# Ledger of designs, part 5: VHH binders against UPF0282 protein Pars_1056

Target 1, 306 residues: UPF0282 protein Pars_1056, of Pyrobaculum arsenaticum (a4wjr7)
Amino acid sequence: MEILPVGEESLGVRSMCLYVETRDVRILFDAGVSLAPRRFGLPPHPRELERARSVRGEIVRLAQQADIITVSHYHRDHFTPWYPSVYMATDGETYKKVYGGKKVLMKSPADLNWSQRRRHYGLAKALQEAGAKAVYADGGEWRIGGTVIRASPPLWHGPAGSKTGRVIAFAVSDGEERLVFVPDVEGPVEPEPVAFLEEVKPTVVVVGGPPTYLGWELERALQRLTEIIDIGPHTLVLAHHLLRDLAWREKIEAVLQRAEKRGVRVATYAGLLGRKDELLEAMRRDLYAAEPAAAQPAEEGIDEGD

## First folded at step 1 (VHH)

Design c07 (framework vhh_7nfr_2)
Fold by ESMFold2-Fast, scan of step 1:
Structure c07 (fold): chain B 306 residues (1-306), chain A 122 residues (1-122)
Amino acid sequence: as target 1 above (306 residues)
Amino acid sequence: QVQLQESGGGLVQPGGSLRLSCAASGFTFSEYAMSWVRQAPGEGREWVSSISWSGDSTYYADSVKGRFTIARDNVKNTLYLLMDSLKSDDTAVYYCATDMYFDESGLDFDYWGQGTQVTVSS
């Protein structure tokens, strides 16, 4: 299978977008991108705005090639909104280019918190307008030729009981590789994502790592990451919240040492592309110090509309 | 630390009017979209209205369009809901809500206040 990183914090944006192609099917995981409206009291630097536009263009290009697009949960960095937004690099038509005529595997609304349920409502209407074929994916399985796609049951977005709600993970097996995409579990912290990984026995794991810059549940997350390494993937991709912290490598040093001992390659999205990490959000103070710029007024749209 | 505090609810007769306010603190209010949500007795939450960060764009649920007006004051960090021609089925707890990314948290959180009760007598 071909695995192409599209957007993530090591690539300068908030995203976890990943393109995967097998002999049988092309999948675009979580076709979203956003920027923090505020970090260190500062708005996005012009370099971040340009990076978001660049990643959005790549998302649109790959969505046109994709057969299936996923929505693991209803946070704005994981789907394309139906409204214009500078920080999400969208206009009111972008969602039609992404989702138009596509099969969309998405999180069921049955166990969403209020805010995700509201965003689900708006996105569901937008998908219908775009002519997308949306299917609630939780716990599902699809077979396309020699490729098997599985969705996890609902998993916590971080610790159990989190106000951020729930997400689903996706496994793709093509007889050569077994990849699992595990967005926004913030570690994981809870055991259920590890149980899903133990069932699949992946060769490649892409997981949203812990928000080390906040220190939340770090010991539990390190324990879970160690359990993932012990499953024995040849590659572990650490992504997302973890890469909002310039000191992330130091804070998970024990995990990195265990991976080395077990012969597991640890990579970021940028690392998979052979590129240097560009943690633009984590560097926002440094970007403004090096290249002072007047913040352009960003005209932000809302996530709901009739 | 994001805090949202609603006020202005109460008892009103059908056809009456109320003005709800939401005082926001702990974030740069002028940079975020704001919403009103309600929950009627024995029912799930229902989105009512949203306003963009600048106040230039407003959106309404079909059930309240033409009767409610959302507004904001970015100098006072306050969100408003002006409710006219109230009906018995508008009876609910009304919540002020925002979606945001924090400096310290760095996560996409949804926050809402504790709510204010609106009761429209039959």
Scores: ipSAE 0.000, ipTM 0.210, lowest interface PAE 11.5, mean pLDDT 85

Design c08 (framework vhh_3k1k_2)
Fold by ESMFold2-Fast, scan of step 1:
Structure c08 (fold): chain B 306 residues (1-306), chain A 119 residues (1-119)
Amino acid sequence: as target 1 above (306 residues)
Amino acid sequence: QVQLVESGGALVQPGGSLRLSCAASGFTFSSYDMRWYRQAPGKEREWVAGISSSGGYTSYEDSVKGRFTISRDDARNTVYLQMNSLKPEDTAVYYCAAWDEYLPEYDYWGQGTQVTVSS
C-alpha cells in the first residue's frame, strides 16, 4: 500500500490527515486541518496561515481522488467544515469539494459531548447537502477486493471520562501491510487502543502521541507506547499532540531507545516524506521573534480537543 | 429489492432476556457486515453491536458489553442479537443495518422492532 502524509504538526498544522492507497481502494483519513487560535499568548503566524492553506489544497486534491473519507470524531482538525474559516483554510464551498458524492465512514453520534454533538449535527447536514454517502463506522468491517478495512469500537480521546469524548481507529490490510490509524488517543493513555493493536498486529502504526507540553498522564502514555513497540510494527508514526512540543524527543527518550533496541522505526509525518520536521505551532514564539507580524483577529469558538 | 425484517421485540421484566432476529433478502448476505442500532424516544440513534461478513470480528457498545451477543447464520440469511440482563435503559426500537461490501453505506435498514423493559 501507498501511505502519503498530508497534514500534521510536523508539517506545520493541526491535523492527522493521511492518504492511503491499495490496489483496491483509496482512503483519505480525517480530511481536516486547523491552527491553534492561541499558543504562547499569540495568534497564528502568517507562515502557519500559509501552511494551512497549502495543506487544505492537498486535502481537496486528494479528496477528489479518494473513494472513502473518514471522520474519526468531531473536532475541527479532523473534518472539513461547511463554513468559512481562516484557521481551517475554508470557504463555504470547500466541504462540497471534499465530501461531494464521496463515501464517508464516521464516528457514531453516541456518547458525544455538547461541542461534538453540535458539530456532528452541522456536519451531518452538510454531508447530506453535498450528496455524500455517510455511514456510522464504529466496530465495522469492510472487504473491498483484497483490502480489509476495520473500525475500532469507540476509544477514549485521552483518559477515560475525558470531556473530549470518544474516537474510532481504522485498520487497513491489503495482504502485504497492516496499517492502523489511531487518532487523538493522546498517547494512548487507556489500554483499549493497545488491545485493538494487539488484535490487528499491524506492520505500520500511526498514533496520536501524548501532549507532552501539557504534562498530562505522561507516565501512562509512555508505558502504552512501550507496549505498542513490543507488538513489533516495522514503523511507528508518532503524531499530532506530541509534535506541539519542541522538547518531545527528550520527553519520550525511553520510548525511542526501546524502539531502536527492537528494530522499530519511529517517524513523524514529515519523516515519512523524507522531510525535516517543521513544528510551526511549537515554534510560534520563534517565528514572531524572527519575522514580526501584525496580530490577526482570533477566530472565536474553536475547540480542537486539547 | 434489499429488505431487512427485524423481529423478536417484546415487553420484558428487568433482568430478562430477548433474542432479536433480522432476516435479510435481496443481496448476498454472506458478503455483508451486519449491525444492530437502537433509538429510544428523545434520544439519538446509537450503534449497539456489529459482526463482520466473515463472522470473525464482533464489536459492542460499552453499555451492552457482556450482556449482548451478536451472531449470524449465513445459511438462513439472518443476524441475531441475544440480549441478557436487560435494563429499563435498554428500552428502544432496535434496527438492523447492512454494509454494502464495495460501497460502505447503511442505506439498508429494517422497520425496527420495539423492546420495552419495564415492570
Scores: ipSAE 0.000, ipTM 0.111, lowest interface PAE 20.3, mean pLDDT 85

Design c09 (framework vhh_5c3l_4)
Fold by ESMFold2-Fast, scan of step 1:
Structure c09 (fold): chain B 306 residues (1-306), chain A 123 residues (1-123)
Amino acid sequence: as target 1 above (306 residues)
Amino acid sequence: QVQLQESGGGLVQPGGSLRLSCAASGFTFSDYGMSWVRQAPGKGLEVVSDISYSGGSTTYADSVKGRFTISRDNAKNTLYLQMNSLKPEDTAVYYCAREGWLDEYSYYGMDVRGPGTQVTVSS
């Protein structure tokens, strides 16, 4: 299978978008991109805005090639909204270009909190208007030729009981590789994502790592990452929240050492592309210090989802 | 500067009650959802309750539902947590937190947190 990183914090944006192609099917995982409206008290730097536009263009291009697009949960960096947004690099027609006529595997609304139910409602309506064929994926399994796609049961977005809600992970097997995409488990912290990985026995794991810049639940997340390494994938991709912190390598040094001992390659999305990490959000103060930007108004008001 | 300051913590016997307050300054309080988050000794952070910007929607962790009540006074820029029927397992540092955009900007949807107030339930 071909695995192409599309957007993620090591590539300068908030995203976890991943393109996977087997002989049988082309899948675009979580076709979203966003930017922090404020980080260190600063709005996105022009370089971040340019990167978001670039990633959005790639998402649109790959969505047109994709057979299946996923929505693992209803946070704005994991789906394409139906409204204009500068920070998400969208206009009112972008969602039709992404989702138009596509098969969409998405998180069930059965266990969503109030804010996620609202976003789900808006997205579900937008998918219908775009002519997408959407199904609720939790716990499901699909076979397309020699490729098997599995969705996990609902997993916590961080610690159990978290107000951030639940997500689903996806496993893709083509007989040669077994990839699991595990978005926004923030570590993981809880044991259930590791149990899913132990069942699948993946060769490649792509996991949303712990938010080390917030310092919460780090010890539990390090324990879970150690358990993932012990499953023995040849490649572990650490992604997303972890890469919002310039000091992430030092904060997970024990995990990196265990991976080396076990022969597990640890990579970022940028590393998979053979590129240097460009943690633009984490570097925002440095970007403004080096190249002061013209004042631009914040766009909080246009990202309301209704 | 944006500031959140908790008060009302202390020592209380099992079955007792406490009312926590959080004074907010440096931002338009009525534009933001707010949360109460706690950390018990040797445990991780737990969101116990949150409230929408208008007060029209609230949520509670299963561990506190029916015992705790979150409320706000937008005219006074103050968040409250009424804690009834307190149990030893409620012993924790309680933090007042401002929600960023829920689900996008921080681990629990919080972008600013106060220094915390200690609640100890013991006889």
Scores: ipSAE 0.000, ipTM 0.210, lowest interface PAE 13.4, mean pLDDT 86

Design c10 (framework vhh_8emy_2)
Fold by ESMFold2-Fast, scan of step 1:
Structure c10 (fold): chain B 306 residues (1-306), chain A 120 residues (1-120)
Amino acid sequence: as target 1 above (306 residues)
Amino acid sequence: QVQLQESGGGLVQPGSSLRLSCAASGFTFSDYAMHWVRQAPGKGPEWVSSISSSGGYTNYATSVKGRFSISRDNPSKTLYLQMNSLRPEDSAVYYCAAELYFPDESYEYRGQGTQVTVSS
């Protein structure tokens, strides 16, 4: 299979968008991009806005090629909204270009908190209006030629009971590779994502790492990451929340050492592309210091921190 | 058009077993994954279990793993949930759901549900 990183913090935006192509199917995981409306008390720098626009263009391009698009949960960096947004680089028609006529595999509303239910409602209406063929994916399985796609049961977005709600992971197997995409588990912290990985026995793991800049549950997350390494994928991609911290490598040093000893390659999305990490959000103070810029207007109605 | 009809609930004591059934019609049952979800009074809905279209893959919520078993009979278009070692916290209305398109204003298609009450 071909695995193409599209957007993520190492590429300068909040996203986890990943394009995967097998001989049988083209999948675009979590077709979303956003920017933190405030970090270090500062709005997005013009360089971040340009990066969001660039990533959005790639998302639209790849969505047109995709057969299936996923929505793992209802935070704005994981789906394309149906309204104009500067920080998400959208206008009122962008969602139709992404989702129009596509099969969409999405998180069931069965266990959502009120904020996610509200966002789910809006997205569900938008998908219907766009003519998308949306289905709830939790625990499902799809076979397309020699490719098998599986969705996990609902997993916690961080610790059990978290106000950030639930997410689903996706496994894709094509006879050559077994990839698991594990968004926003913040580590993981809980054992259930590791249990899903142990069942699949992936060759490639793409996982949302811990938010080390917040310091929450770090010891538990590091233990879970070592358990993932011990499953023995040839490649472990650490993504998303982890890459909002310039000191992330230092804070997960024990994990990196274990990966080296076990022969597991650890990469970021940028690393998979052979590029240097550009942690623009984590560098926001430095960007403004080097290239002072006029403050951007605040986004109306932004309420999530993911 | 699409119809899902749950049955098999009831009032039981802790440690008891129940088998829930879901009769499906109005779609090609064997082409779709099926799910069980539950909702207790005052709580949001909770996903319980799912089964692939072929029956080859099953998943369970951590709270029920090892106690519940999901299965399906494609020829009869019926989904089952075998519930063992029932606990008071399993008390809820249980719904079956299919992997289907969004209807106009509805989030999810499900039947009327079947009530499970686990108490002394």
Scores: ipSAE 0.000, ipTM 0.172, lowest interface PAE 17.1, mean pLDDT 84

Design c11 (framework vhh_5j56_2)
Fold by ESMFold2-Fast, scan of step 1:
Structure c11 (fold): chain B 306 residues (1-306), chain A 128 residues (1-128)
Amino acid sequence: as target 1 above (306 residues)
Amino acid sequence: QVQLVESGGGLVQPGGSLRLSCVASGFTLDSYSYYAIGWFRQAPGKEREGLSSISGSGGGSTSYSDSVKGRFTISRDNAKNTVYLQMNSLKPEDTAVYYCAADELYWGSLDESDYDYWGQGTQVTVSS
């Protein structure tokens, strides 16, 4: 299978968008991008806005090639909205270019909080208007030629009982590689994502790592990450919340040492592309210091947690 | 492999009610099912008309054509692997062969071309 990183914090945006192609099917995981409305008290730097526009262009391009697009949960960095947004680099037509005529595998609205329920409702309506064919994917399995796509049962977005709700992970197997995309588990912290990975026995794991900049549950997340390494994927991609922290490598040094000992390659999205990490959100203070720019007003409706 | 079997049709007086059943085999209906099930009908000399659809997850996302909205209700019973169409306030114009249909990776379509698997149909006659 071909795995192409599209957007993520190591590429300068809030996203976890990943393009995967097998001989049978082309999948675009979580076709979303956004920017933190505030970080260090600052709005997005113009360099971040340019990066969001660049990533959005790639999402649109790859969506046109994709057969299937996923929505793992209803945070704004995981789907394309139906409205104009500067921080998501969209206009009112962008969602039609992404979702038009596409098959969409999406999280069931069961167990959503109010804000995610509102976003789900709007997105579901937008998908119908775009002519998308959408189904709730939780626990499902699809066979397309020699490729198997499997969605996990609902997993916690962080610790059990999290107010941010639940997410689903996706496994893709083509007989040679077994990839699991595990968004926004914030570690993981809970055992269920590891149980899913142990069942699939992936060769490639892409997982939303712990938010080390928030300084909570880190020891549990490190334990879960070592358990993932012990499953023995050849590649472990650490993504998303972890890459909002310039000091992330130091904070997970024990995980990196275990991976080296086990012969597991640890990569970021940028690393998979052979590029240097550009943690633009984590560097926002430095960007403003090096390239002073007028701050723009915060965009309404964008939450800092997305 | 995938099969759909309709039942529950028959003769009914105007203003009456019928409940149609569609039993699925070759796949399992559950709250995470990727199959959408639709009900269609075809009267003599007319094209197939989409009436209602239900997705496999959550409470089931449902769609209805304007001609049956408020009179017909689609539902599913995952334990019986069955989808139902409850038809109330039936009119002579509802006389047709009723089909259930299934397709993968699908949300709320009433377009027959979106469905790959079809049942044999069940006759509904509304006569006075």
Scores: ipSAE 0.005, ipTM 0.222, lowest interface PAE 11.7, mean pLDDT 86

Design c12 (framework vhh_8h5u_2)
Fold by ESMFold2-Fast, scan of step 1:
Structure c12 (fold): chain B 306 residues (1-306), chain A 120 residues (1-120)
Amino acid sequence: as target 1 above (306 residues)
Amino acid sequence: EVQVVESGGGLVQPGGSLRLSCAASGSTFSDSYYAMGWYRQAPGNQHERVAIITSGGSTNYPDSVKGRFTISRDNAKNTGYLQMNSLKSEDTAVYYCATEWLDYSEFDYWGQGTQVTVSS
């Protein structure tokens, strides 16, 4: 299978968008991109805005080729909104270019918190208007030729009981590789994502790592990451929240050492592309210091559409 | 743990005024919250956003309350407010204070809510 990183913090944006192509099907995981409206008291630097526009263009391009697009949960960096947004690099028509006529595998609203239920309602309406064929994916399985796609049961977005709600992971097997895409588990912290990975026995794991810049639940997350390494994927991609911290490698040193001893390659999205990490959000102070810029348009961290 | 407590709800007559308060503990609005908003849920209806204010003071309101409701915040006191004027029977709902974690860009209901009833 071909695995193409599209957007993520090591590529300078808030995203976890991943394109996967097998002989049978083309899948675009979580076609979203966003920027932190505020980090270190600063709005996005012009370089971050340029990067968000670049990633959005790539998302639109790959969505045109995709057969299936996923929505693992209802946070703004994991789907394309139906309204104009500077920080999400969208206009009022972008969602139709992404979702128009596509099969969409999405998180069931059954176990969502209030915020995610509201965003689900808006997105579901937009998908209908775009002519998308949306299916609730939780625990489902789809066979397309020699490719099998499987969705996990609901998993916690961080610790159990988290107010950030729940997410679903996706496994894709083409008979040569078994990839699992595990967004926004923040580590994982809880054992259920590891149980899903142990059941699938993936060759490639793409997982949302712990938010080390917040310092919470780090010990539990390190233990879970160690358990993932022990499953023995040839490649472990650490993504998302972890890459909002310039000191991330130091903070997960024990995990990196275990991966080396077990022969597991640890990569970021940028690393998979052979590129140097560009943690633009984590570098925002440095970007403003090196390249001072006039105030950019402010954007709220809220749903602007209705 | 961080906690938010709503207060100021009650029974008022149509045309009356009420001020809701949202007090944060365990963290400050300037340190842990980017934006603060008020949401409401009326019997038989889904929840809806009523007002939002960013850390910089920018505000947004739906047309149903614009000109009647005013959101404000006092970062030094870790408190947010919703001033409700010219209340209508349609404003009857449980009001929730929600805040956005800087790094999550999402709102959650942080307290148990405060009941506002507008009735003669």
Scores: ipSAE 0.000, ipTM 0.253, lowest interface PAE 11.7, mean pLDDT 84

Design d01 (framework vhh_7nfr_2)
Fold by ESMFold2-Fast, scan of step 1:
Structure d01 (fold): chain B 306 residues (1-306), chain A 122 residues (1-122)
Amino acid sequence: as target 1 above (306 residues)
Amino acid sequence: QVQLQESGGGLVQPGGSLRLSCAASGFTFSSYAMSWVRQAPGEGREWVSSISGSGGRTYYADSVKGRFTIARDNVKNTLYLLMDSLKSDDTAVYYCAKGYRWSYGSKYFDYWGQGTQVTVSS
């Protein structure tokens, strides 16, 4: 299988978008990109806006090739909205280019919080207008030739009971590799994502790491990450919330040492591409210090929990 | 040390054919997607074609689809581009590019060859 990182904090945007191609099927995981409306009290720097536009162009291009597009949960950095947005680099037609005629595997609304239920409503209408064939994926399994796609049961977005709600993970096996995409578990913190990984026994894990810049639940997240390493994937991709912190490597040093001892490669999305990390959100103060820019108006309705 | 060396370029008349080769060393060739990228005089780089590590998947730019064929020989560690029905617009330096382990091509390359010149003219 081919795995192409598309967007993530190490690539300068809020995203976890990943393109995966097997002999049988092309999958685009979580076709979304956004920017923090405020970080360190500052709006997105022009370099971040340019990066969001670049990533959005890649999302549109790859979506047109994809057979399946996923929506793991209803935060705006994980799907393409049906309205114009500067921070998401969309116009009113972008969602039709992404989702038009596509099979969409998406989180069931059965257990959503109020915020996610509202966004689900709008996205579901947009998908219908775009002619997408959307199905609720929680706990499901699909076989396409030699490829098996499996969705997890609902998992917590962070600690159990979190205001950020629930998410689903996806496993893809083509007989050569077993990839699991585990978005926005913030660690994980809870044991259920690790239980899913132990059942699948992946060769490649892509997981939303802990938000070390917020400092909560870090001890439990580090323990879960060592448990993932002990499953023995050849590659562990640490993504998303973790990469909003310039000091992330220092804060997970014990995890990195365990991975090295076990022969597990740890990479960011940028690292998978052979590029240096460009943590533009975490560097926002530095970007403004080096290249001052005019303030942009804040976007209404952005979810601060993303 | 990764090395990529192109060959097979030259002068050809419109409608003619050429076969480009790229000899690869310093990495496990079969584990990586490989690509061809060209640069015409005064133009930017244009991605031409990509092939997966196993050779089971190929992808082509619209400008060359139906005329070019990408292939690889994993025993010989060699990438090929078979170019048929060449047009003056195909005149460019052609580069062999190594993709990342987890990518089949596009703009994501960590190593490039020196290039081989293809000139299509009478």
Scores: ipSAE 0.000, ipTM 0.276, lowest interface PAE 11.4, mean pLDDT 86

